# Designs tried in a protein design chat: VHH binders against F-box protein At1g11810. Part 15

Target 1, 377 residues: F-box protein At1g11810, of Arabidopsis thaliana (Mouse-ear cress) (q9sa94)
Amino acid sequence: MTTTMSTLPVVLVDEILARVPITSLRSLRSTCKKWEASSKTNLVGGKATARKSSHVGFILIGDKICSMKLDLNGGDDFVDTSVNQVSAFDGFAISQLFHCDGLLFCISNNHYSNYTLMVCNMYLGETRLIQNRSLFESYQNFCSYAFGYDSSKNRNHKILRNNSVSGGYEIYSLKSDSWKDLNVDLEKSIHLWRLGSVSLKGNAYFRVIKVIEEGVWEYNLLCFDFTRESFGKLLSLPFESLGDEGEGIMVISCVRDDHLAVLYQRDTLGIWISTEIEPNKVSWREFLQVDLATLDGFPDVFIAGRFIVDEEKQVVVVFGQETELDLNHGNAFIFGRDGYFTSFTVGDAPPEDFTSYVPSLVSLQIDKTGKRKARDD
Short names: E, the ipSAE of ESMFold2; O, the ipSAE of OpenDDE; V2, 0.75 times the mean of E and O plus 0.25 times the DockQ between their complexes.

## First folded at step 1 (VHH)

Design g2 (framework vhh_7qbe_3; at its last look DockQ between E and O 0.35; V2 from the best seeds 0.00; counts 0 for: pae O 11.4 > 2)
Fold by ESMFold2, look of step 2:
Structure g2 (fold): chain B 377 residues (1-377), chain A 119 residues (1-119)
Amino acid sequence: as target 1 above (377 residues)
Amino acid sequence: QLQLVESGGGLVQAGGSLRLSCTASGSTYAMGWFRQGPGKEREFVASISWSGGSTYYADSVKGRFTISRDNAKNTLYLQMNSLKSEDTAVYYCAAKYGSYFDSREYDYWGKGTRVTVSS
């Protein structure tokens, strides 16, 4: 493996720059700041049905990273999608995708090794390969990951790794380009899911299982604080999962980078948004509840995956994980109030993940002293 | 810690059959089979709910493979018929606390059993 920019085609850098006119560099910086600010703002009324709402990001379809733009319109053709495979990743098989602070953390299968860890700035066209430890290389498939940053002046981005078999934790610092072992005070009855974290305000939130006794467990939520490098206490969920015995499906997502959303699918599909979320404190409000059994024409088998909340349109977009789909339905669904739903298709394989994207000026390139450059934002 | 032990792999001629078994050291919920062929990423093969009432298959194996389980023995099975050279892989058993199939949400994995399909 190498950590060079020469492993990415120069064409990707040109493609990014060609999408923004050179004379608009000042305008792009303004747009980035406005987008970041608006994602933290509580929604203040407006006529939702007459306006277009857009979601831009990256989606993992099969083992390919694709760019996606999803437009929710107020009239005919309520949803428009644009999905394009990112050619810079041709020849890589991407298995996991995390977003934090405008950076992507990707786990890919290298042609000559097991898994490759990399952090990408898609706007700057920069990629940084993360050096693996030999002790954990053979266990990459059993690791849970999280991506975040601390509260230092120039935000030190970090990767948390937990081996689900051994229970060991370690943390990587982009600033030091090194891993260290982490001693974690966490009950052994608490299990982190392999793909169960999202980043919010620099910290990571995990979907976890708490085992009460053998065969009896419940979902919980747990925050890892990248500044303190420690877990908070178990956070309450707005739904009861004890006694569902593996029938319920929990998914987490971010809303405008300042709130969490949780989805719980059983006989009913429920979506809640946090009104308060901190490492040791959470409160929830209900956003949408759908009785799937009452939906005329809804497929008999549907398993929710990643989802997007649109507060303006009062809908949720849920990517399906069904393996035996009805030919009359796509692999993505939009649910709204009063039994509204529709479906559409993204890609030719079930989407495994989606993450919003906001351009970042944070440089991943190591200067001549081997230190990461300061954030230019 | 829950352990999953696969067995039943081996060499078989194209068009032949094999039955894989996976024994769990304790109670499990949803279970599945995955495989990793030469130079390929690990891929989903089949999954089954705890009750056995829901089964799911990858398109490449539909109609040829059958997943089943015996909860009294904590054992998962994969009956593999009409085998093709493309089915050559290491087959892994996986288990989870939930019914979320064909995803990377499985918590426990076996060490694998090798299946080789000769032409």
Scores: ipSAE 0.006, ipTM 0.316, lowest interface PAE 10.2, mean pLDDT 73
Fold by OpenDDE, look of step 2:
Structure g2 (fold): chain B 377 residues (1-377), chain A 119 residues (1-119)
Amino acid sequence: as target 1 above (377 residues)
Amino acid sequence: QLQLVESGGGLVQAGGSLRLSCTASGSTYAMGWFRQGPGKEREFVASISWSGGSTYYADSVKGRFTISRDNAKNTLYLQMNSLKSEDTAVYYCAAKYGSYFDSREYDYWGKGTRVTVSS
């Protein structure tokens, strides 16, 4: 599927144009007439400065990838949300969405016998379908995935896959367009959370649990280093999570491209942001702590699924996850300091896998020789 | 890595009963059953908490299926009664840690066992 620039939602185009260095705008203008036209309109209006408080990215609603623009500067309405389905993914039922370095990694539930994984560069309008290693990889939906890149000069983007059935790890390299087996494993007491890996600075971070004893476990973070192609040490969290049934829910997200944020929901909602983060070390600062019981209008049952931190506004936007009880619908909540609390609706279902959009010049084309065409731009 | 092995699948007549088992290679928190029928997407069937104190069922199987577990044996069970043709599917055992309300976030999966209900 050739994603053309013309298939990008307008809001993304605007965002791309706003973020692309002026030096690169010329190149962008030459690639698409539509972009040229849009760039002319956006350059004239000082509107680039007002965008500091907007969050633009991709979300998964149901099985559809959508663009979302979240403005938290609304006058009487604190929140202005625009959600649009991305046509580039028409015909695909998407189960998971990852973002790394401006690339989208998508897992499709479509019974494509040979291609259930795709990488997309929305900026370039390029899509790569990744061939399955086996024609019978019916287990793809049972795998954990991570998306990252190595520290090479020309970043080699890679996909880590854990096979939940076989227990093995394998890694796909975009540069080589090939899978290889990894001789890596976790300690028996460490269990990888299937969903919710976050890419940060080329590495991926997983929610994991460490089993202390039967029925007793704690949350941890685990980094996969895509340069070394190995797991780091367990990273401690800024909260205690020992327990069994009834323990809190942990969610992780990126703050911009520099920090990791963790949300811990129990009786309280706590958000922490990393001050320093490496594969083997992490430091945290508290960003927000909210007593959920004190909030008027907060539902009795809510399960946090995704969240966005706005450091400028000093608020956190929290989206619920889908549950069998369908309790969260499309509701989202904004938490701030001093008891600030409001809610809004995104859609019929809670969005998942929010990823902030950044343009990427990484070409997904494979040359006839099997080499990735590096665009010299 | 946790391994799950399903057993007990087979051919059964409509109205009949079948009991599925899933043996885990280690301790698990929440466990559940999923199924995938011919030409259908995988769907939630039932889940059970660590203690067994909490169980959840899909509406389509409520009153007919019973999920249980034996933690001493690391085994999950699904008693299926009053089976219908629409229950024909490959049944998958799944295990996860954390909230059992999230049917999408199971971390470990079995290979599945086929259940065929004949009319």
Scores: ipSAE 0.000, ipTM 0.269, lowest interface PAE 11.4, mean pLDDT 79
Fold by ESMFold2-Fast, scan of step 1:
Structure g2 (fold): chain B 377 residues (1-377), chain A 119 residues (1-119)
Amino acid sequence: as target 1 above (377 residues)
Amino acid sequence: QLQLVESGGGLVQAGGSLRLSCTASGSTYAMGWFRQGPGKEREFVASISWSGGSTYYADSVKGRFTISRDNAKNTLYLQMNSLKSEDTAVYYCAAKYGSYFDSREYDYWGKGTRVTVSS
């Protein structure tokens, strides 16, 4: 039998997850609680605000999910980091991480037949496997994903996917446990950047390329509104990208859960933070500008992949890779004002992805009365 | 849907040369070559920006391989010189929109062309 079933990987994943040590999930929940406590502004002790800056999240190193705590109040070099592999995912090769409303959305290449989509509440120790419609057979079938929720009373959490086979869009609803096709009115000149969509206040923001003419394009942002289930207006960026030949690197990140930040790397590394962000409107302010060529000891080739903004310390932490072959070094860089620059090691390989994380009580349990819906319906 | 078709693979003796081509069904932006040898993971070989003004090479091929493109023909090339037995692999063409250095963002892939280097 050569037929592959889209639901077979889901069944196998359930069996694997059932065999994962409960102690691993309990340990992660305990760690998340500790990190939340330590990351809050400490006013109870009467100490000044911002004396301790801690960032908590999940980081993808190779195909492994790791929990990360980054303490910028550490030592003489301004950094102290704790990275621990999350054993609950030991059976999975994870390619992408998304965070929305305390939920972690993971995309896995399932070694048993196709890739698997799952939503996890790491604080509650709950996982929901998402019904699959398409098998991952090659990078040609790779999809753009976004995670968000609508304005309904209990927040219906949803996943948007660009279907590479049909070229169309489809949306998954956690409430109904089902996929549906979407007809979206998106200009043919606009291409979604496949990786790195960001969830913000229930909506998702995509990096996009707008093709003006052959060999001439511009970088922009596009918001998907999960309540209306449609794209907003094209949003302008605070830097010039017209005529960029794919040489510039653009990354977006969430700041304080209510604003976007954008990093643009070429000859310089620039960071901007939104002053106003709505589905059809954005305004920006400059945060940092760094001339990479002036930094002693900075690598000749550096590709920014993900970043964290710390407004109180006035620094940015940038994760990336020095070469496509530098799989044995997990260097990260901290940039600040007046030429401040330092580096630290995160792990044995460059981070593939990072998402900030705040625990929540959102339940992933199936409706007790209705139990389970059919696959892909 | 963008399609990429590789050609030019074959059998060649160590020290020899071979030129690979990749033709796209439409306009592409950044492009690159990847390879997968027997019993090995897929690895990066070389990448090129749309204008051809920026190129990047794996250390193992630097100085021996040259990547180039002809945008009028929607075609990518890889000139391989001083071939070694360890260059034996299936070579894949890849294309993407956006940054040409981020391998995670290659959106389109060909089916590959086989290169065998005899010792």
Scores: ipSAE 0.076, ipTM 0.518, lowest interface PAE 6.0, mean pLDDT 73
ESMFold2 (binder alone), look of step 2: mean pLDDT 82; pTM 0.849

Design g3 (framework vhh_7qbe_3)
Fold by ESMFold2-Fast, scan of step 1:
Structure g3 (fold): chain B 377 residues (1-377), chain A 120 residues (1-120)
Amino acid sequence: as target 1 above (377 residues)
Amino acid sequence: QLQLVESGGGLVQAGGSLRLSCTASGFTFSMGWFRQGPGKEREFVASISWSGGSTYYADSVKGRFTISRDNAKNTLYLQMNSLKSEDTAVYYCAADLEYWLTSPGEYDYWGKGTRVTVSS
C-alpha cells in the first residue's frame, strides 16, 4: 500500500520504535510528541515485540522505495512480512538506495538517460535535490556512487562518484553544497563494482574484481575513507574465489551499523561477519555455512542479491531470484543452523536493495543565517 | 572508463550470414547483444556469462544465432545465420560488472551500435 508524505513520519516512527531498546525509546520520546503517542501504543504491545526479532528499514523493489518490516518468531515456522510503497517518491524511478547516519541517498533515473540525486531525512521530512553536473546522459555513463561522512568534525556528509568525462572521481559535500574533483586512481587490475557499496562508520566499502592474469580473477573489498578522501588497501575475504570463472556470488551488508558481513554463494552458502573493520584492515569470523545440496525443496537455481543477519535467532535472510530469467518473483529464504531452511515471498519482484533505518536529526536545510555576514570587528 | 566498440555490420541477402564483434576496453563480467529495428523498441537478442558456460537467446533467434566470447581479447561475438528481413536492425553490445543476468534489460555499459541490413 502507498503512504502519503503527511503520514510517512508516523509510519517511520512506528518502524523505528520496533527496533530501538526500551531505555532509548524513553529518551527519544522526550524529543517528539508524535513519537510519544506511537511509543505509548508500542509500549503497551512492546512485550510482544520484545519476544520477536524484528527488522525494519527501506527496500527497493523494481524502481520503488518501500518500507519493510520483517518479524521472525522464535520456535515458530511463520514469518511476518509487511511491505508498503513510500508514496513520497511517486514519480521517481529509483535505481539505487544508500543509507548513512540516518540519511537516505537515492539515485533517480526517471528518463533512464538523466539522473537526479537526492539526500533525504525521512524522519524530519527533508529532501535536498542534487542535479548531475557532468556527462551522465547515456547508459554508457552510469557511475559508481558511495555515501559517507567526514568524521573529523560534526559529520560533513559526502557523496563519491566516478566522473566518466575526466576518467576520475568527484566528491560532493552536503555542508558546502558543491562538487570537487579528486585525484585518486585505482590500479588497472582493479575493477570497482558499480552497484552495492555499503556505508559503515562514515566510510564506504566496495566489492571489487582483481584481475590476476588473463582468465583469472578474484573478489576483494576496497574502502573509501571520506575523512582522508582516498581509497584504502585491498581487504582480504574469508573465502577463496580464485578460479571461480564468474559463477560465485558475492554480496556485502551492514550488521549493527558497525560491522560488515559478506555472503559467498557457489555450491555452499557462507556468511562471515567482521570482527575488526577499518579502511586498511579487516578480520572475519564465520557466522553460518550452508550446504545447499542438502536442503530439501531448495530450487535448482538461486542467485543471492541481498541479505539480513539476525544474530539473536542465528539465521540469515537472503533475498534473490530463483532463475536468471525470472524477474517477477520476490523469493526470500531463511537459513539457520543444523539444516534449518524455510522460504517466503516479498513483493512482486526481487528486492534490489535493503537498508536498515535509524532516525536522524541531521538537517538538510541550507543555513539561512549564512546570508548574514559577520561584521569585521 | 569502459568503452564498447561494435563492428561487423553490413548488407546481406536473406538466408545469409554475418558475424558481429564487440571489443571492450577492459574487464567485463556479463555481456549481451540487443537490437533496435526501424520504428521498434530496443529488444534483447542474446547474453553470455563470463566463463561462456551459460548463454540465453531470444526465441526469435534461437537456432540461428550463436553468442560467444574471447576473454583474452576482451571481445564478444554474435554469429548470425539464416538471416531474415526482420533481423534488420542496429545491433548494440552491452556489458556490466554485476552477476550474469541480474537485470537483463538494464546493462550499465553500451556501445554505439553497428547496422545490419537484410535484403530480400
Scores: ipSAE 0.012, ipTM 0.463, lowest interface PAE 8.1, mean pLDDT 72

Design g4 (framework vhh_7qbe_3)
Fold by ESMFold2-Fast, scan of step 1:
Structure g4 (fold): chain B 377 residues (1-377), chain A 121 residues (1-121)
Amino acid sequence: as target 1 above (377 residues)
Amino acid sequence: QLQLVESGGGLVQAGGSLRLSCTASGSTYAMGWFRQGPGKEREFVASISGSGGSTYYADSVKGRFTISRDNAKNTLYLQMNSLKSEDTAVYYCAASDFLEQYLGTYEYDYWGKGTRVTVSS
C-alpha cells in the first residue's frame, strides 16, 4: 500500500477537517503541502456542528475496502449515500478490517494463497507490513483478532491473535515489530466470536459465547486490556440472552470513540449504549426498541450484521441479509421513533464491516536512528 | 494505467441539450470536465468529488450544466442545457489519484482524448 494523505477522497478530507480541533489542524495541514492548499480553498464552511447527521468512514463490501458517506441531513425521508472503492487497496482481497487510534488493521488474502497482515495510517499515507511467524498460519479465517494500544508514553499499538484450531494466544507489538506467545487465563466454557472485536480507548471488546451445558449457551462481553495483556471479567449485558440453535443475534459497535453500543435481534430489535465502560465494569442505557412484527413491509427474514447509531436524529441504520446466504443485495434499514421505518440501497452486496474514521498522527515508520517517531498531537 | 474515454459529443442547435459521458477503466477519486474552444486555452468547466457530494462550476456554465457520476459504472456525466455558440469546444474528462482540484489548473493525473461539441446558431 502506498497511500499518502493526499490520496484520501475529498469527502473524507472535508469530514476530517470539520472534526479536527483547531490546535491539531495546524499540524495536519503542515504534513502535506498539496492537502494544505486544498484545505485552505475548501475549509470555510466545514464545521462539525454543520454535519451532525453525516457519517463517513470505511466499509468492507465483499473483499474491497470502500469509503462511505451516509448523509441523513437532506430531510426526514431522504438518505444520500456514496460508496467508492479505495484505490490504495487495489490488488488486495481484504477479509477483515479493524480500527484503533486512527489506524486501520487489515487482513488480506492474496490471489496466491498467502495471508498478509498490515496496519495503515490512511491520513499520513503510511503502511506497516506485519511479519508472519508461523509457516502453518494458513487458517487465518479461523483466527480471532483484536487491535489496541497500551498506556505507555507513545502508545505501543498491539494486535492480539487467537487461533481457534491450536487454541494459542499471541501478541504483536508495533514498537518492537515482533510477536510473542501470550499465556492467557480464559475459562474453557468461554468462546471468542471471530467477528466480535471492537477497539475502544485502547482496549478490545469481544462478543463471546459462554457454554452453560451441551447445546445451551449465552451471549456475553469480554474486554482484553492491552496494558495488562490480560482479559477482564465477563461484562453484563442489558438484556437476557438464552442462546440455543436458531435464537437471537447480537452485534456490537463503537459510539463516539468512547462508548459501546449493542444490538440484540430476536422478536424485537433492541439497541443499548454504554453509560460507563471499563475493562471490568459496564452500565447501559436503552436507545431504541423496535417490534419487528408491527412493521408493514419488513422482510420475512432479516439477519442484522452491522449498525450505525445517529444520536442527533434518534435513528439507527442497520445493515444485514434478507436471506442467510444472500450476499448480492445491499439493502439497509433505518429505524427511529414513533414507528419511523425506511430502507435504502448501499450497493450490490451487504456491507461486512463499517468503521468511522478520525485521523491521527501515529507514525508507522521508524526514524533514521531506529526509534519510532513520537506522537505530536 | 487508468484510461478515460469520452462520448456524447456532436452537433446541436443553440438552446439545445447534450449529455456527455466519460467511462474510466477503474475506480477514481475526484473528476472534472475541461474544454478547449477554437483559439483558446483549455478551461475549467465543472468538477465533482469522489462521493459526488461536492460540485463546482465555472461561472459561464452555472445554472445550465450539471455534473454527476455513477461510481458503480465508473462513469462521469455532464448534462449540458441551454447551449450557446460559445460552448463550442472539445470537452475533456479528467481524473485525480489524490483529492479534488477545485480550481482546475491544479494537477489531474489522467486525461481523455476529448469529445467535440459544436453549437450552431
Scores: ipSAE 0.000, ipTM 0.087, lowest interface PAE 24.8, mean pLDDT 71

Design g5 (framework vhh_7qbe_3)
Fold by ESMFold2-Fast, scan of step 1:
Parts: sequence; structure tokens; C-alpha cells
Structure g5 (fold): chain B 377 residues (1-377), chain A 121 residues (1-121)
Amino acid sequence: as target 1 above (377 residues)
Amino acid sequence: QLQLVESGGGLVQAGGSLRLSCTASGFTFSMGWFRQGPGKEREFVASISSSGSTIYYADSVKGRFTISRDNAKNTLYLQMNSLKSEDTAVYYCATKYTVEYGSSTYRYDYWGKGTRVTVSS
């Protein structure tokens, strides 16, 4: 046999690319530039007549990427929410969405034999399809992912994945457009959960369980440092989780591109924001505590899934499920000081991810050598 | 509470085809089809992961049945070709999975009420 097994069918790539019309990407780029312009008009000392708190970004509802604009103080004290499916991805069923440095990393399950991995720059209207190292569909399905970048001058963006079957780790580099095996090890007592990591200052933060003894464990955070290509030390959480026995819900989110927030739900809903966050060090401050049992009209069952912190308004927006499974619509709740509570509906399924919009000048174009091109400043 | 509603069953001659549908009242993770023939226990037919990427079939239906899903419509499908009299059964849609929310683990086992398929010789 003269042909190597590393040769992939180009027909799959061509068909996938034909599903992402260039006009859709240009339209999305125009929308993103409008969001950037809008955010810059709210300058300190600006002449804005209404003090609105506005959040714009991308969310995953079911298998679709949607753009979302959330105004917390719409006219007459109403919440104003605009959710629109992103047409650039109409041909894709998206299973996971990650954000880092203004780039989106998407894992798509298409009608082909394997997952499609792609990195998108929505501001520039550029997309890079990532070459699969494995040709087996099941291999891709058993991977957990994280997205970040190293501290090099032009920020080499990287993707970490582990194969749950082999327990090994591998890392992709946008600069080299290649995968490599990575020798990282975790203590036997540390377990990463399947729920996604959060990118922050180029590194990825994971929710983990540390087993103390049989049937006794605690929640912790763990950082993967993309510069050193290694895991940091376990990071302490600001709440007591020892002996929880799976009754609590822990969710993490990025705040202001440089801080981490953690939500912990049992009978109360607690939110903390980091005052200091580095790969081997964290400190926390309490943001909000809500006693869910005191809220009139709050559902008997609620499982928090994702959240957005608004520090100016002193509120948190929490997305989740009103039953142990799901409802035909995604319900969201806004919690504030002194028992402030309201609700609204977002989409036809619970939102799984939210990523704040940030414009990026990072080029995803590959030169003739197959390497990422440097941007012309 | 999550509800699963099956449709598409009926009477068909051997060698014929049927397409079953199952509509969920909301988002589901892994889903599958099971069937129960007269005087028999429920048996596995096919399953599909939440993303649609991982699919399993019972040996008795491989090459004849195709499972698929449309998450935008919260609908699961079973395309049944080359039907045999042995395929006569009530077909059930199910979602059976373990869900991880932070460190919490929830075990789910939800079933529809079934749709009847009768294959004549």
C-alpha cells in the first residue's frame, strides 16, 4: 500500500465549508462591530440618558449557536431579551461552545462519520477547521476540551483534550496547526467532571471533585496553564462542600475577562467573585446570597446551569431547569439585593453556555506551510 | 415533567418500511428505542447520544434500522426497513442516562407509552 492512513477525504471538508456561506459570516461581522461600537458609547462621564445594563454575546440553546442581547433595565422596569440563531452555523449541530480571547471554539456533530472541530473569529469573519488526529467518531465523543493561549508575544492559541478511554492528554496549537501528546498527570483522588471548562487570562479552569476517603469528597477548582502546559495546584472554594454527597450544584463563569465567579446552589444560592485568580492561587469575595425558600413564586425544583454577573446593577442572571430534567422553554431568573427577584423566558430549551462578545484581531488564516499567519498591524 | 410521545406505528407487510417518531417535551440527552413483543420482555433496539455522534444497534436490526435525531425539534426517529414478522412489537422511546451537574449525579429512566407495529407475513 503506497498511500498512508493519515490521508483524510477532502470531500468532507469541502461539503462542510459549503454549508457556511461567506455572506453569513460578513453579516455576523457587521453585527459584532455594531456591538463593539455600542459598548464604547457608555464612557465614564458620557451623556447617556438611560442607565441600562446590557449584556451581548453568544449562547448555546439545544444544538444551535444564538446571539443574545440582554437589557436588564428595559423601558418600564422590564427585562428586554433578543435571541437570534446565528445563520453562519445553520448547517451544524453544535454540542459544545468555548470562548477565549474573542475566538469561539465549537465542536459540531454533523451527519458525517466524525466530529468537526472549528475555531471562529466572528469579528473578522474567519473560520479554521481543525484536522482530526483520530478518524474514529467514538474517540472524539469521549473527549473533554479546554481552550486557551500561551504567553508568547502573539498568543499561540491552544486546545487541550483528554481521551476518557485511554486517560491520555493531547494539545493542539493554532501556530503549528498540529496535535501533540502531552505528559500530564493528576492525583488518583482528583476527578474532572464532563461539564465544560472556562477560559480566563489564557488559561482554563475546571470544576473538580477531590476524593478524601470512600464516599467522602469535596469540590475544588483546577487550572490548566497553557504556557507551562501543566495543571496547577487545587484551588479552594469559598463555601463548605465536604460531605455534600452530590446534593449541591456548582457552576463557574468568567467576569470582566479577568475574574472567575462561582455559583453554589443547595437550599440557598451563593455567588462569589475572585479578588485574585492565578494558576496556583485564588481568593474570593461574596457577591450575593439568596435564600430560595423565601422567594414567593419560585419553582419547587430549580437546577442552576449558567449565570451572568452584573456588578453595576448588583444582580445575577441564572439560567436553569425548573424540573430535574427540562421544560419546553428555558427559564431564567434575576436575583438581586433585598429579596429582588424576577423571571423571564429564553429560547425553547435550557441555555448551556454563554460567552460575552469580545472583538478579536487574531487571524485564523493558514499560510502555504500550513501555519497560522501573523497579523499585519 | 419530561414526556415522550411516540407515533408512526401501524400495520405493514413483511419487507415493508415504517418511520417511527418520538417527540420529547424538552431537551434530552441520550435516547433510545426499545420494543416489547407479545409475551416477551422489553428489549433494546437502538440508541443515540445527545450529539447524535454515537449510535448503537441490537444485532437483530443492524443494516435494517436507522436511528437519528433532530434536536431543534426535540424529536427522535427510527427508520425501519426490510421489516420481518419478528419485528412485531410495541416500540417505546426512552431516555436513560446519568446527568452530571457540577458534582451531582442524577439517574433518569423515562419512557413513552409506545406505538404498535404489526408486520404481516
Scores: ipSAE 0.000, ipTM 0.141, lowest interface PAE 13.1, mean pLDDT 71

Design g6 (framework vhh_7qbe_3)
Fold by ESMFold2-Fast, scan of step 1:
Structure g6 (fold): chain B 377 residues (1-377), chain A 121 residues (1-121)
Amino acid sequence: as target 1 above (377 residues)
Amino acid sequence: QLQLVESGGGLVQAGGSLRLSCTASGRTFSMGWFRQGPGKEREFVASISWSGGSTYYADSVKGRFTISRDNAKNTLYLQMNSLKSEDTAVYYCAAESPYYGLYTSDEYDYWGKGTRVTVSS
């Protein structure tokens, strides 16, 4: 009965709302997204404020986590950036950032021989240090990491770790606060990129190289499904990388928390956004293609590292370096349609990582029921 | 598949010198040397940018070790002078893929199997 209202014409929806008592109006609004949207429009009075494109996240500059706000104003191509060091991580040298479900996963390393892993809810001000697994810790400096959650009730958040030296996989569960080994084998021809896995809808997506034969490889994507605790099939990419002989750069990013974007740089810069993304299936649409040789003032050497897609402004913001070790300035470039190109500076060193952020109410407490009968109370 | 092969290890007397080499099967980006001594964790020794214009050293080796590279040969070097008993370790070559889009030189994608250096008193 109530569900059929969602398919009705607008005129009939308005007539029905006019006949319902105020005390039951909340129930009707929850039944039909169209009615909720209509109610919001009427409440605001149709005065659309000028939309500002604003992006918020965490950026790693040197070994420090900073909060970043990026405002893309429609006038004069002006970009307003604010970057502020996050004091909660004072005393830690941070090497990697991951974001999933409003939680930030950080790896800290001061000597390459021992890593500290931590999960933070920045909105709630909660931090949990991950328990050390002593017999494996000496190899943490060669590990790939991924962050996600399974389909269990209230989501069990998990960390995948692969040791490149031993080839072994293990998984950490936030609910049990424990590690377990995984019997996961990849073909010898498939090599995971160690840094920069992206969390999306609870799963993690990795850039991989597939070696076809000596000196011949291609880029692919691979999903780790935290519910099944297994890798999916190699996912097709919207560009051809076979035979690029290592000159191409591939970067991935999350868009709108439910889509994956891929950037491929060689002599051109291409960006594609997924139209469908699942552990064993992907479909792509082209977002932007830029011929870098046509851009006046573009640097001779540029390596893309991270990027942000702004679909409303039809631009991409690319964080990169003009040299392999530009330690003095972090330059970012904005690319758009029809040769639109501009640049701006971010911080006093090139960004090492960036992750978008949205707050959540996910608690990092191990078990609220487990604490009801603690000794030493 | 990128492969790294270390060479040049061996037995040397304290105060002596050794030159380690690491040859890559293809192009690399940033490269570095790490070591693991008997009963110790693996530790950073030195790193070098692709151009060779920037180098970084662990405090324990500054002034004694020199990292360099020859990009035409896809080869990384570590010149070790004034060797001490504490330098006894297996030395590992590490490399970033040239296809890697992150800015950091602190993390490496590929590793060699190591070469042993023993410094006698």
Scores: ipSAE 0.006, ipTM 0.268, lowest interface PAE 10.4, mean pLDDT 71

